VH-VL binders against q9rc53r339to534. Designs and how they scored, part 28

Target 1, 196 residues: q9rc53r339to534
Amino acid sequence: AQTHEFSNKLNTISGFLQLGKIDEAVDFIQKERKIQQEWIHFFIERVNDPTVSAVLLGKISQAQELGIDVDIDPSSQLLTPLQERQQELLVTMIGNLLENAFDALLASGIENKKIYISFTDMGDDFIFEVEDNGPGIPPQLMESIFEEGFSTKEGTHRGFGLALVKKAVHELGGAIFLEEGELGGACFVLTIPKHE
Key: E = the ipSAE of ESMFold2; O = the ipSAE of OpenDDE; V2 = 0.75 times the mean of E and O plus 0.25 times the DockQ between their complexes.

## First folded at step 13 (VH-VL; framework fv_trastuzumab)

Design K1 (at its last look DockQ between E and O 0.95; V2 from the best seeds 0.00; counts 0 for: grease 19.1 > 18.9)
Fold by ESMFold2, look of step 13:
Structure K1 (fold): chain C 196 residues (1-196), chain A 118 residues (1-118), chain B 107 residues (1-107)
Amino acid sequence: as target 1 above (196 residues)
Amino acid sequence: EVQLVESGGGLVQPGGSLRLSCAASGFTFSNYHIHWVRQAPGKGLEWVARISPSHGYTRYADSVKGRFTISADTSKNTAYLQMNSLRAEDTAVYYCARGGFRWPFDSWGQGTLVTVSS
Amino acid sequence: DIQMTQSPSSLSASVGDRVTITCRASQSIYSYVAWYQQKPGKAPKLLIYAASYLESGVPSRFSGSRSGTDFTLTISSLQPEDFATYYCQQHYSWPRTFGQGTKVEIK
């Protein structure tokens, strides 16, 4: 279907090999392995939950296939152990926020698609932030984007699982809201109390 | 030992320009945010600007937006504050500080004095 | 912008006194308040972050607490080296903002 990023990488390797440029093919493969190694190193050191790490890595891979550049703030940390229910719901919320960002960016026509993720467990609350450089949320929709059954008719509708995120975060005693971010698009913030 | 060393302060006339440097050592520079915080003589602390050196994302206080530019050179572990169109109210000791996503300022330099007067 | 209203602006106390300094945020910032100590001619020094977490190397006579948007720095038994100006700072929202400071003088 829409696996152009992976296909492009294979075509690049094949092109180098067909032209007899074996050193260039090796360099390309080593560069891709170094990127994967850097993500694994980050998650081992900064995220003490293997389930959250797996969903983030999976979404980064999905974004690459979609032509979306995803970065994580390197000062992010999630070292405080999650309770089983916190982990389950956080994974669901992360997934839905990222899918929402993918859908907004893919519908936008913006060429340099970016998502920036930041999180911390420094205080009494976990804070998780997902932002994109897409069109943002129109002011007239600010109240309604969290309502069950909301649709913008953008030509995609699976990315607006925000009602599910709102329900999940409220079950944990937390909140979801919008802030001004680094990228000029939507910037969703989750707050989740560590202790309830 | 975590260390931040500011330099480049001095006396400038209103409308002039000055470039501050913050040399960092003792930590992985690209894993943190670098901030500038200033303190006018006899007054409190005011946050000025922030950069995330790994991605180049910046933020500015409204009082300096459009006039100041924060930047970083990760190969030199150094952040910079380019100050243009300086005004008398920019007179302050300028501190460089280390932070992160919703972090406090956990390490500070000793500051460099900028005086804007004719 | 989030205003941090710090009280008192100054105080005098004797060695051994319990000292409290308060800071009120103009809106919710969860627990994201830091406290700094600044001595004359020196850079600020982090004492407490996230309302109640003691920075490494800070004496245990310093503590912090939170009640809603009200935050408190406590020095349980004031020492001569604690003469300084203390600042609260919210580290949650942009721009980062500081209280106006509390000057603590030994009586």
Scores: ipSAE 0.772, ipTM 0.883, lowest interface PAE 0.7, mean pLDDT 89
Fold by OpenDDE, look of step 13:
Structure K1 (fold): chain C 196 residues (1-196), chain A 118 residues (1-118), chain B 107 residues (1-107)
Amino acid sequence: as target 1 above (196 residues)
Amino acid sequence: EVQLVESGGGLVQPGGSLRLSCAASGFTFSNYHIHWVRQAPGKGLEWVARISPSHGYTRYADSVKGRFTISADTSKNTAYLQMNSLRAEDTAVYYCARGGFRWPFDSWGQGTLVTVSS
Amino acid sequence: DIQMTQSPSSLSASVGDRVTITCRASQSIYSYVAWYQQKPGKAPKLLIYAASYLESGVPSRFSGSRSGTDFTLTISSLQPEDFATYYCQQHYSWPRTFGQGTKVEIK
């Protein structure tokens, strides 16, 4: 999937060039560059942890390749330094939550796939939210989805991502839960205390 | 300096409509959420609606759902509250306030009075 | 909805007094409670956010604390300009909800 979007962009550029539409090619490149620069600028200003920024940026890129639109709440902020273990586990949790969202969205067949990420370091806790516009999670499954081996999808080696997230957040003395989101799908909330 | 300035309040009959405006300055408008909070005469504060101007996501109090619409024009740094099917119980001073994700209302306008009366 | 039960509804105090206002949340909201001061004819002013963090420019005589779902605003030494109505508010969940308010009057 990653290769397809990149290939498509290159093909588009190549197409413009072959047609002698140099200005259109340049505009297309500049637009892509601008988007990337905007993300970088956002992370520089709002996230002081380069590892967290890198993971988020990577996942955003991956999402784009999958045809998933990712937004971050512009009021999001993570400027409080993370402890080493907090950083490690947060990266793991973010990665798995986003992968879970990707899987849910891809399986849903929804045309306008969206993910919305929000986070804050206000107060005594870190809060991270990952929301999608997928089918959501039925109430009867809200507890079971965090169990090891639980999967709504057929396949091998699935159903461990959310269990891992739950384990990780508990190790940090935090919690994970589902809330009502704004996109109509699943909204996962991570709460992590700043201090043990 | 962060400033929010409400306008558009006035007297309206029950069932009528009114549009409030909140002009923002002194900060990057798209980096925050804008809220409307109202206060009936001699009463407490009630949250009404929220918008994130950057992507247009909105939330409403149950008391105004289906009747009120919050919107924003980022080019004008202005948020709006379209109020339809107004009721007597909607009579209040309406404040716009700045917020964010899990953020308090850190800046408020001076408020604009809406009176719904026959 | 999360209810914020504020108490007392009113109190009388003198300059120099220690004043305490309490707000109880109906659910766990961690530390996401704000306190506002409102004077007649004026908009509310943020004093405390995230239960215990003082807003910039607010005098140090104001403080906030949390114990579980109980939140407290304290004015260590009441000043003449502090006579006003105070509101707690949760900024954790939707809808945002306020306490009923506490009017601090001069004794």
Scores: ipSAE 0.815, ipTM 0.905, lowest interface PAE 0.6, mean pLDDT 93
ESMFold2 (binder alone), look of step 13: mean pLDDT 94; pTM 0.954

Design K2 (at its last fold request DockQ between E and O 0.77; V2 from the best seeds 0.82)
Fold by OpenDDE, fold request of step 14:
Structure K2 (fold): chain C 196 residues (1-196), chain A 118 residues (1-118), chain B 107 residues (1-107)
Amino acid sequence: as target 1 above (196 residues)
Amino acid sequence: EVQLVESGGGLVQPGGSLRLSCAASGFTFSNYHIHWVRQAPGKGLEWVARISPSHGYTRYADSVKGRFTISADTSKNTAYLQMNSLRAEDTAVYYCARGGFRWPFDSWGQGTLVTVSS
Amino acid sequence: DIQMTQSPSSLSASVGDRVTITCRASQSIYSYVAWYQQKPGKAPKLLIYAASHLESGVPSRFSGSRSGTDFTLTISSLQPEDFATYYCQQHYSWPYTFGQGTKVEIK
């Protein structure tokens, strides 16, 4: 099944074609292509880890399909090589943080859903940040959200994502904390030492 | 060469408004963050505000929230600080500085003096 | 907010002296501390970033180190042009905060 956003884009293209608006259709396609190329170009230049790049690119695509706008801080950079275990756990953490953001945003019903991703390899520590413009996390829950089984949603097998993130970052000798973000929702910050 | 040039400082009365400008050159404006940092006479440094010009995300110090607005025009490579409801304690040299995500301030302008006095 | 407690507020030294300035963070900020030099009537200049990394163009007599939440700027051999005010700053958590400054004066 086609995603809602993908279907909308195809419908737009189809509409132009049905109306004989070939140039408009071509322009629309080119615009979409350009956006994708820009992401690829960014990752090629700023991320020296194909696995991390692939995961982020995949999540960005997923976000777009969900109607979530994703920004990456343009100063973001990850050129320092990751150790094998660091890479594995980082991918896990990023994936879970983004999924958590997706869930929060989709549940919120807000119109303009946004995620802001930032990362740096400056100095002796890696920092990764995932921020959304969702409802945020109340102060009284800031510790509990990392507990296994904690969930504000109904269903089984929920509430393990953030717990896994916390476990993973600790394994790497790092930390996770919440910060007041720029978007008004939740802002998760991962700090990982380059060398343990 | 990276260059930041502040302008717009001056004397204003309490409750007044002033708009500062920071003209940037020598680097890709949209790939960095622009900060305002101020220094009261004979005092230390205080971070005031930050903008990421590429997407317009902003942050403010609590001391200026609701009164100051940072903005940027990428077509002009210029950042702005709109200061409203100015107070005597806002008197300072205002510097614009270049940064990035969790980045130090690697480039500074020479600053512009703002004096709030009756 | 993260507090950066800088010490001393001032010190007197001679050319050739080893000078040490310290900042203590109120909580863990890993290595995300910068040091700046400021001369009268001038903008601050970045010396050290990420606790121990020398900014390009800065003389090698400047160095930074970290021990837990304690950060140190060291000038191995003070030169005449080094008399100035120095500031530490954390760039780890918002809002960014500075130390109170240390004025290095000629003895």
Scores: ipSAE 0.887, ipTM 0.955, lowest interface PAE 0.5, mean pLDDT 94
Fold by ESMFold2, fold request of step 14:
Structure K2 (fold): chain C 196 residues (1-196), chain A 118 residues (1-118), chain B 107 residues (1-107)
Amino acid sequence: as target 1 above (196 residues)
Amino acid sequence: EVQLVESGGGLVQPGGSLRLSCAASGFTFSNYHIHWVRQAPGKGLEWVARISPSHGYTRYADSVKGRFTISADTSKNTAYLQMNSLRAEDTAVYYCARGGFRWPFDSWGQGTLVTVSS
Amino acid sequence: DIQMTQSPSSLSASVGDRVTITCRASQSIYSYVAWYQQKPGKAPKLLIYAASHLESGVPSRFSGSRSGTDFTLTISSLQPEDFATYYCQQHYSWPYTFGQGTKVEIK
C-alpha cells in the first residue's frame, strides 16, 4: 500500500513535468516532504513504541490510497512502555478498528471521508479512540456488532473483526465501547489497564 | 514559560455580546486543546468550552450551547470566545486553560471578568 | 454528565495537621481526576492529575489516591501557605465537571 501511494504521487509529478508546469511539480514535492517529516516528528516525540508507530503510519498511507483523510489528535501520547503482549494485541486492535472504519466509509456516499485518532497514557489505563464521519452505528445493532460472523446486508460492516477486538481487549483486562465523537459517525473507545 | 493571557472582559447589558481573547505563548499552540472555564462570584468552577486548534473541533457546556462560539487562530496563537445573547447568570471570571485529549488543565490564565447587568 | 461530589465543604485545621478531602464520581472515570488549589483572587493551580500523579513543582506533602470512584487528596503536614480552596475535577470526558470545593481554614 505504501508503494502504490508513492507510485500515484510519482505519476502526479510526472504529469506536471510533461505539461511544462515545473513550479507546480516543485510545490507538490515540497508539500509531500513537509507532510512526511511532520508525521515522523510526531511519532518520534509522542509515540515511543516503533511497532505502534509503524502500524499507524502504514494505515495512514493505506487511507490516502483509499481517498480517506486520517488525522491524529496532536496531544495524543504513548510514552509509557508497552508489555510485549499489550503491543501485539494493541497493534491488532488498532488495525482492525481502522479497517472497519475504512469499510464503513467506502460503503457510504460521503464525499469527504475522515477518520480521527486520539490516544493517551495519562492515567492508569491506556485510552485509544478511533472515529469516522460515516453513518454511525444504529442503536439496534450496537450489541450485535461485536459478535463473530456479524455482517450487514451489504456484506461490509463495522462488526467484521470487532469480535476479535473485543476478545483481544478482554485478554488485556480492558473494554471496548462507543462514545459520541467529534465527527458524527462511529467513535470506538478502547481502555486497556497498564497493569493486570 | 507557558503563558495564557485573557482579555476582552467588561460590563455588558443582558442580550449583548462580548468577545474574549486568550493569547498563548511558550508552547506549540496547535499541539494542545484550549478551554474556557468560568467562576461566578463566590461560586465554584464551571467548564464552558473546548477547541482543538489544529482541527477546529469544538465542544460546549449545555448552559452556553448555541450562544457561545469558541474559535482559534493558529497563526496568532490565540483562542477566542464569542459570547452572544448574554444573561445575568453568565457573570463570571472567565479563565483560559491548556489541556489535551483527556488531560487535566495544566496551565491557566489570570482570568477576565465579565459582568452582565443593566 | 459526570457529577463530582466533594466533601467536606469546609474544614478548620492547624499547621502540621493531616488534611483529607474526598471526591466521588457518579460513574467510572478510571483514574482521570485532577486536584486544584485556588487562593483568593488567583487562578486555580494544578496539584495532582490522574488521581495520584504529582504535578511538577508541587510539594511532596500533597498526595492523591483512588478507590473505585472515590478519590482522596491528602496534605500530610499542613503548612501556612496551604490555606486555600481545593477543587477536584474529572478530566475523562466533556463536560469536564468540578466538585463544589473545600475551603481549608486556619483553626
Scores: ipSAE 0.791, ipTM 0.894, lowest interface PAE 0.7, mean pLDDT 89
ESMFold2, look of step 13: ipSAE 0.757; ipTM 0.877
ESMFold2 (binder alone), look of step 13: mean pLDDT 93; pTM 0.936
OpenDDE, look of step 13: ipSAE 0.869; ipTM 0.941
ESMFold2, fold request of step 14: ipSAE 0.787, 0.782; ipTM 0.892, 0.890
ESMFold2 (binder alone), fold request of step 14: mean pLDDT 93, 93, 93; pTM 0.939, 0.940, 0.940
OpenDDE, fold request of step 14: ipSAE 0.885, 0.887; ipTM 0.954, 0.955

Design K3 (at its last look DockQ between E and O 0.74; V2 from the best seeds 0.00; counts 0 for: grease 19.2 > 18.9)
Fold by OpenDDE, look of step 13:
Structure K3 (fold): chain C 196 residues (1-196), chain A 118 residues (1-118), chain B 107 residues (1-107)
Amino acid sequence: as target 1 above (196 residues)
Amino acid sequence: EVQLVESGGGLVQPGGSLRLSCAASGFTFSNYHIHWVRQAPGKGLEWVARISPSYGYTRYADSVKGRFTISADTSKNTAYLQMNSLRAEDTAVYYCARGGFRWPFDSWGQGTLVTVSS
Amino acid sequence: DIQMTQSPSSLSASVGDRVTITCRASQSIYSYVAWYQQKPGKAPKLLIYAASHLESGVPSRFSGSRSGTDFTLTISSLQPEDFATYYCQQHYSWPRTFGQGTKVEIK
């Protein structure tokens, strides 16, 4: 999937060039550059942890390759330093939550796939939210989805991502739960105490 | 200096409509959430609606859902509250306030009075 | 909805007094509680956010604390300008909800 989006962009640029549309090619490149710069600027200002920033940026790129639009609430902030173990587990949790969202969206067949991320360090607990506009999670499955081996999808080696997230957040003394989101799909909320 | 200025309040009959405006300045409008909070005469505070101007995400109190619409124009740094099917119980001073994700209301306008009366 | 039960509804105090106002949340909202001061004819003013963080420019005589779902605003030494109505508010979940308010009056 990663190779397809990159290839598509290159093909677009190549197409403009072959057609002698140099200005259009330049504009296209500049637009892509601008988007990347905007993300970098956002993370520099709002996230003081380069590892967390890198993971989010990577996932945003991956999402784009999958045709998933990712938004981050612009009021989001993570400036409080993370402990080493907090950082490690947060990265793991974020990665798995986003992968879970990717899977859900790709399986849904929805045309306008979207993920909305929000986070804050304002209180005594870090809060991280990942919301999608997929089919959501039925009430009867809200507890079971965190069990090891539970999967709504057929296939091998699935159903461990959310279980891992639950384990990780509990190790940090936090919690994971579902809330009603704004996109109509699943909204996962992580809470992590700043201090043990 | 962060500033929010409400306008558009006035007297309206039950069933009528009114549009409030909140002009923001002194901060990057798209980096925050804008809220409407109302206060009936001699009563407490009630949250009404929220918008994230950057993406257009909105939330409403149940008391106004289906009747009120919050919107924003980022080019004008202005938020709006379209109020339809107004009721007597909607009579209040309406404040706009700045917020964010899990953020308090750290800045408030002076408020604008809406009176719904026959 | 999360209910914020504020108490007392009113109190009388003198300049120099220690004043305490409490709010209890109907469920866990972690530390995401704010306190506001409102004077007649004026908009509310943020005093405390995240249970215990003092807003910039607010006098140090104001403080906030948390114990589970119980939140407290304390004015260590009441000043003449502190006579007003105070509100707690949870900024954790939707809808945002306020306490009923506490009017602090001069004794």
Scores: ipSAE 0.867, ipTM 0.942, lowest interface PAE 0.5, mean pLDDT 93
Fold by ESMFold2, look of step 13:
Structure K3 (fold): chain C 196 residues (1-196), chain A 118 residues (1-118), chain B 107 residues (1-107)
Amino acid sequence: as target 1 above (196 residues)
Amino acid sequence: EVQLVESGGGLVQPGGSLRLSCAASGFTFSNYHIHWVRQAPGKGLEWVARISPSYGYTRYADSVKGRFTISADTSKNTAYLQMNSLRAEDTAVYYCARGGFRWPFDSWGQGTLVTVSS
Amino acid sequence: DIQMTQSPSSLSASVGDRVTITCRASQSIYSYVAWYQQKPGKAPKLLIYAASHLESGVPSRFSGSRSGTDFTLTISSLQPEDFATYYCQQHYSWPRTFGQGTKVEIK
């Protein structure tokens, strides 16, 4: 063991991996990042893309630290292989949709902050849905929320996330919509053609 | 074997109430959505309500909103449809069906008949 | 609400015939259309989902296709057990909605 606490944690993880003890390494990481083993098992079973799984797990852990309760529709699945560009842009889009939900909830003053994530590869399009129980989006802002630099407050350069999502989904031939969801806040629906 | 078994149908007067049950077996109940779909005698199919049992999220057709309540008891693998303020146009066979996020109805029960008549 | 317009409402056919049933959505639903078969006194049975995906255990003589918002169920060679009522259904948005049905009868 090392004298520095961080170095000791890294050595423990490395030791498990060097011995081929993957489950033990995952358990240790889960404890230190305050993530649940239930989520890891869900993603192994339902998401056949390690990069997408890692981003979702990371965002769920971040939500827990922010006091945001995250639910995933248990019927969700992403088992169809992603092309490299689809994977890159999907990771960007999911991450930005979740960060946007975090920001809306943290600014809202709502006490029981919730996010609900759903996705499917059932049809000819991948569909991803991210919703929150925040204030939602006024009809007057529906067009402008996707503009680069959009913000309801000035002072800092805000509003990059949704503009990036719109650009990314357009490159893949897909679309992004707002729909009425389960939670009463914003509900973003992302569609991406498989082309196959 | 995936099974959905409805019960609780019967004859009721207008303005009355009934509670339907859907007992599920052969699958992990909390991993799916449960729906009610109805079919009036000699007519087509109409979706009525959905619940996601793990989280309790619900949706209703406009024709039943405010009168019907869907619920689930995951410990009993059972969904329920509480039907209040029943009208003659609610007369139908009520099916329980299994689904998921943007899924078809891949499994159906046998149906239970509800007749609303004086 | 998304309206599903199904045609014809009924048809008569002989064993061995090719049968085609169509369904039009009132707006884009991508590929998210299912087809069900229903026999008298029985619950509907899923045949096809996502426009063209055959449900497990369904005979390969059943197929589905999509052109924009137009969807087609085809039975390539009708068998005696295929005489039933068929429904299309969109499974994309809420509320889920069905076509009015097509009764396929023996000629």
Scores: ipSAE 0.766, ipTM 0.881, lowest interface PAE 0.8, mean pLDDT 88
ESMFold2 (binder alone), look of step 13: mean pLDDT 94; pTM 0.954

Design K4 (at its last look DockQ between E and O 0.87; V2 from the best seeds 0.84)
Fold by ESMFold2, look of step 13:
Structure K4 (fold): chain C 196 residues (1-196), chain A 118 residues (1-118), chain B 107 residues (1-107)
Amino acid sequence: as target 1 above (196 residues)
Amino acid sequence: EVQLVESGGGLVQPGGSLRLSCAASGFTFSNYHIHWVRQAPGKGLEWVARISPSHGYTRYADSVKGRFTISADTSKNTAYLQMNSLRAEDTAVYYCARGGFRWPFDSWGQGTLVTVSS
Amino acid sequence: DIQMTQSPSSLSASVGDRVTITCRASQHIYSYVAWYQQKPGKAPKLLIYAASHLESGVPSRFSGSRSGTDFTLTISSLQPEDFATYYCQQHYHWPRTFGQGTKVEIK
């Protein structure tokens, strides 16, 4: 996902330069440097796992390309070390939750597309939350969305993402739930025991 | 030193309005959640509302939905509680408190008294 | 809403006594229970969060534990400054909810 985002940024800069809009190109470069530095600072301070940081940063970059505004709750933290299998499965789960949110928002026709991510390691378990301002999940579908090959009438998703999340979290002894959020869309909550 | 200072309490008639303020200092205001928690005289604690100041996301207790509005001004490090259509059962000491994503309330102000009486 | 059932409602104790206060959640809340101390005319003060973690500056005579949905605050040797009302609070589900309180008084 970083390769696509990087190429798009270079094309934008090149476009400004080809049109003789040097001030616009400079402003774009300065904006991108500021955004990258702020995210890197957040991850260094708040996330003590380079693989989780990489998947989050990659998905944020992908969201920017898709016109989706992604924010992370600034009180989020992941400072407790992950075991190797926890890390492997967590990056898969985070990636699939975000891809599900992207697909739902892109299919929705909502103009101001937003995703809000929150996480904590404060208790005996890791908690991750991914919320969007899309159409949400009808109550009658809330159990079905985790079954392999599920499709929804309102849009499209790849049919396997949430099933893979359910399988992965079960292997770690955790759970995935839908909860009520503030954005008006889906709010997925992932809980993973630390075993500490 | 983390400090939260409430102000704006007082006596108000039923149906009236009042705005409470919570001035914060000693921490980066936009990195935390701000809550209002109230305590009626001689009673326990009741959570009222929360805001995430950096992005403006809010939540309310059912008892105050549609009547109270929480807001924040990050440039002033201040949260507000606009209280409309006040009722006698809203009489309480109102505390502001600091939290975060699924955090406890780790810092509290000293509270401001709101009395709703005719 | 998650009900937090706290017991006892009050107790009388002497300096040096071991005091235990219990709190039961009506649903699964993982470890996400906090304990607060409140003295008359003062705001609550956080003692313990996530069931068993002491807040910075809280004396080690305070401890917390969990068994399923049952949570316990223990004061191993009560001091004069510990006479107060204690509240449990779940910090996992919305809305956040408190127990009714336990008043610890001088015998």
Scores: ipSAE 0.767, ipTM 0.877, lowest interface PAE 0.7, mean pLDDT 88
Fold by OpenDDE, look of step 13:
Structure K4 (fold): chain C 196 residues (1-196), chain A 118 residues (1-118), chain B 107 residues (1-107)
Amino acid sequence: as target 1 above (196 residues)
Amino acid sequence: EVQLVESGGGLVQPGGSLRLSCAASGFTFSNYHIHWVRQAPGKGLEWVARISPSHGYTRYADSVKGRFTISADTSKNTAYLQMNSLRAEDTAVYYCARGGFRWPFDSWGQGTLVTVSS
Amino acid sequence: DIQMTQSPSSLSASVGDRVTITCRASQHIYSYVAWYQQKPGKAPKLLIYAASHLESGVPSRFSGSRSGTDFTLTISSLQPEDFATYYCQQHYHWPRTFGQGTKVEIK
């Protein structure tokens, strides 16, 4: 499933070439390149932590392969240096939150899958938000979803991602909660103090 | 210099409609959020609506949901507030303001007066 | 919604006085409170954001502090140009909400 979008793009390029549509092929490649460059430029300007940038870029690529549209709030900023442990745990939390969103969206069957990421280093805390347009989380499950082994999904090795996130954020003296988002699905908010 | 300039205010009857504009300059419009905040005569400040021009996501105060629509044209660096079904309690100076994710309102326009009266 | 209870509603002070305005949030909102100054017929002006961060160009006599859900704006030495109405505002949750305002008048 992760290679479908990439394969589709290659097939498109190949199709243009087979049809002798060289200019269209070049244009298509240039457009894809431009999108990638725009992401890189954004992270260079807005995120001073290369590890966090790399993780986000990787997840964006993964999302694209899954047919999920990812948007980052353009006002987002992370320029305050992270402590080593903060960085490690933030990367873990971001990864797991996004994976959780991927799973929810893929299981939902929604055609226009979207994820909206926002973050800020304003004030005394780091705030990171991951929102999707999936089915959301019922109020009665808002506490239980963070319990180890809890899952509404079928399969093995489920129900540990969010528990890990909760553990990690608490280790940093922060908190995680659900908020009403703008996309109609789940909106997870991480708040991490800059200084413990 | 960051500038926000409101226009479109005026006198309107109850049930009427009005469209406000907020022209932005001096910054990258799509990198910020635009808000509308209103102030009734002699009263405090009330947040009305927000838009992120880059992707079009919007939020509204409950007091205006279903009646007001915030929008933006990035090609013109302009935000709009379409106000329908206006009520007397909507009478206020309407400000547009610049914000961001969990951001304060760091820049404000001069405001435009909307008066709803029979 | 988060209520921002601001006090006092008005106060009289003299030039050189220390002025303190308080705002209490109905919920925990971390440090995400801003303070604005508004003069008659003018738009609000941002003074403080994130509870204690001074906006660029704002005089150092203005300061903000936080204790739990209590937020305070302090003017260390009131100047003639400081007579105005001040508002607190939370910039953490939706909807954004303001305090009722504090009018600082000349004694």
Scores: ipSAE 0.880, ipTM 0.951, lowest interface PAE 0.5, mean pLDDT 93
ESMFold2 (binder alone), look of step 13: mean pLDDT 94; pTM 0.954

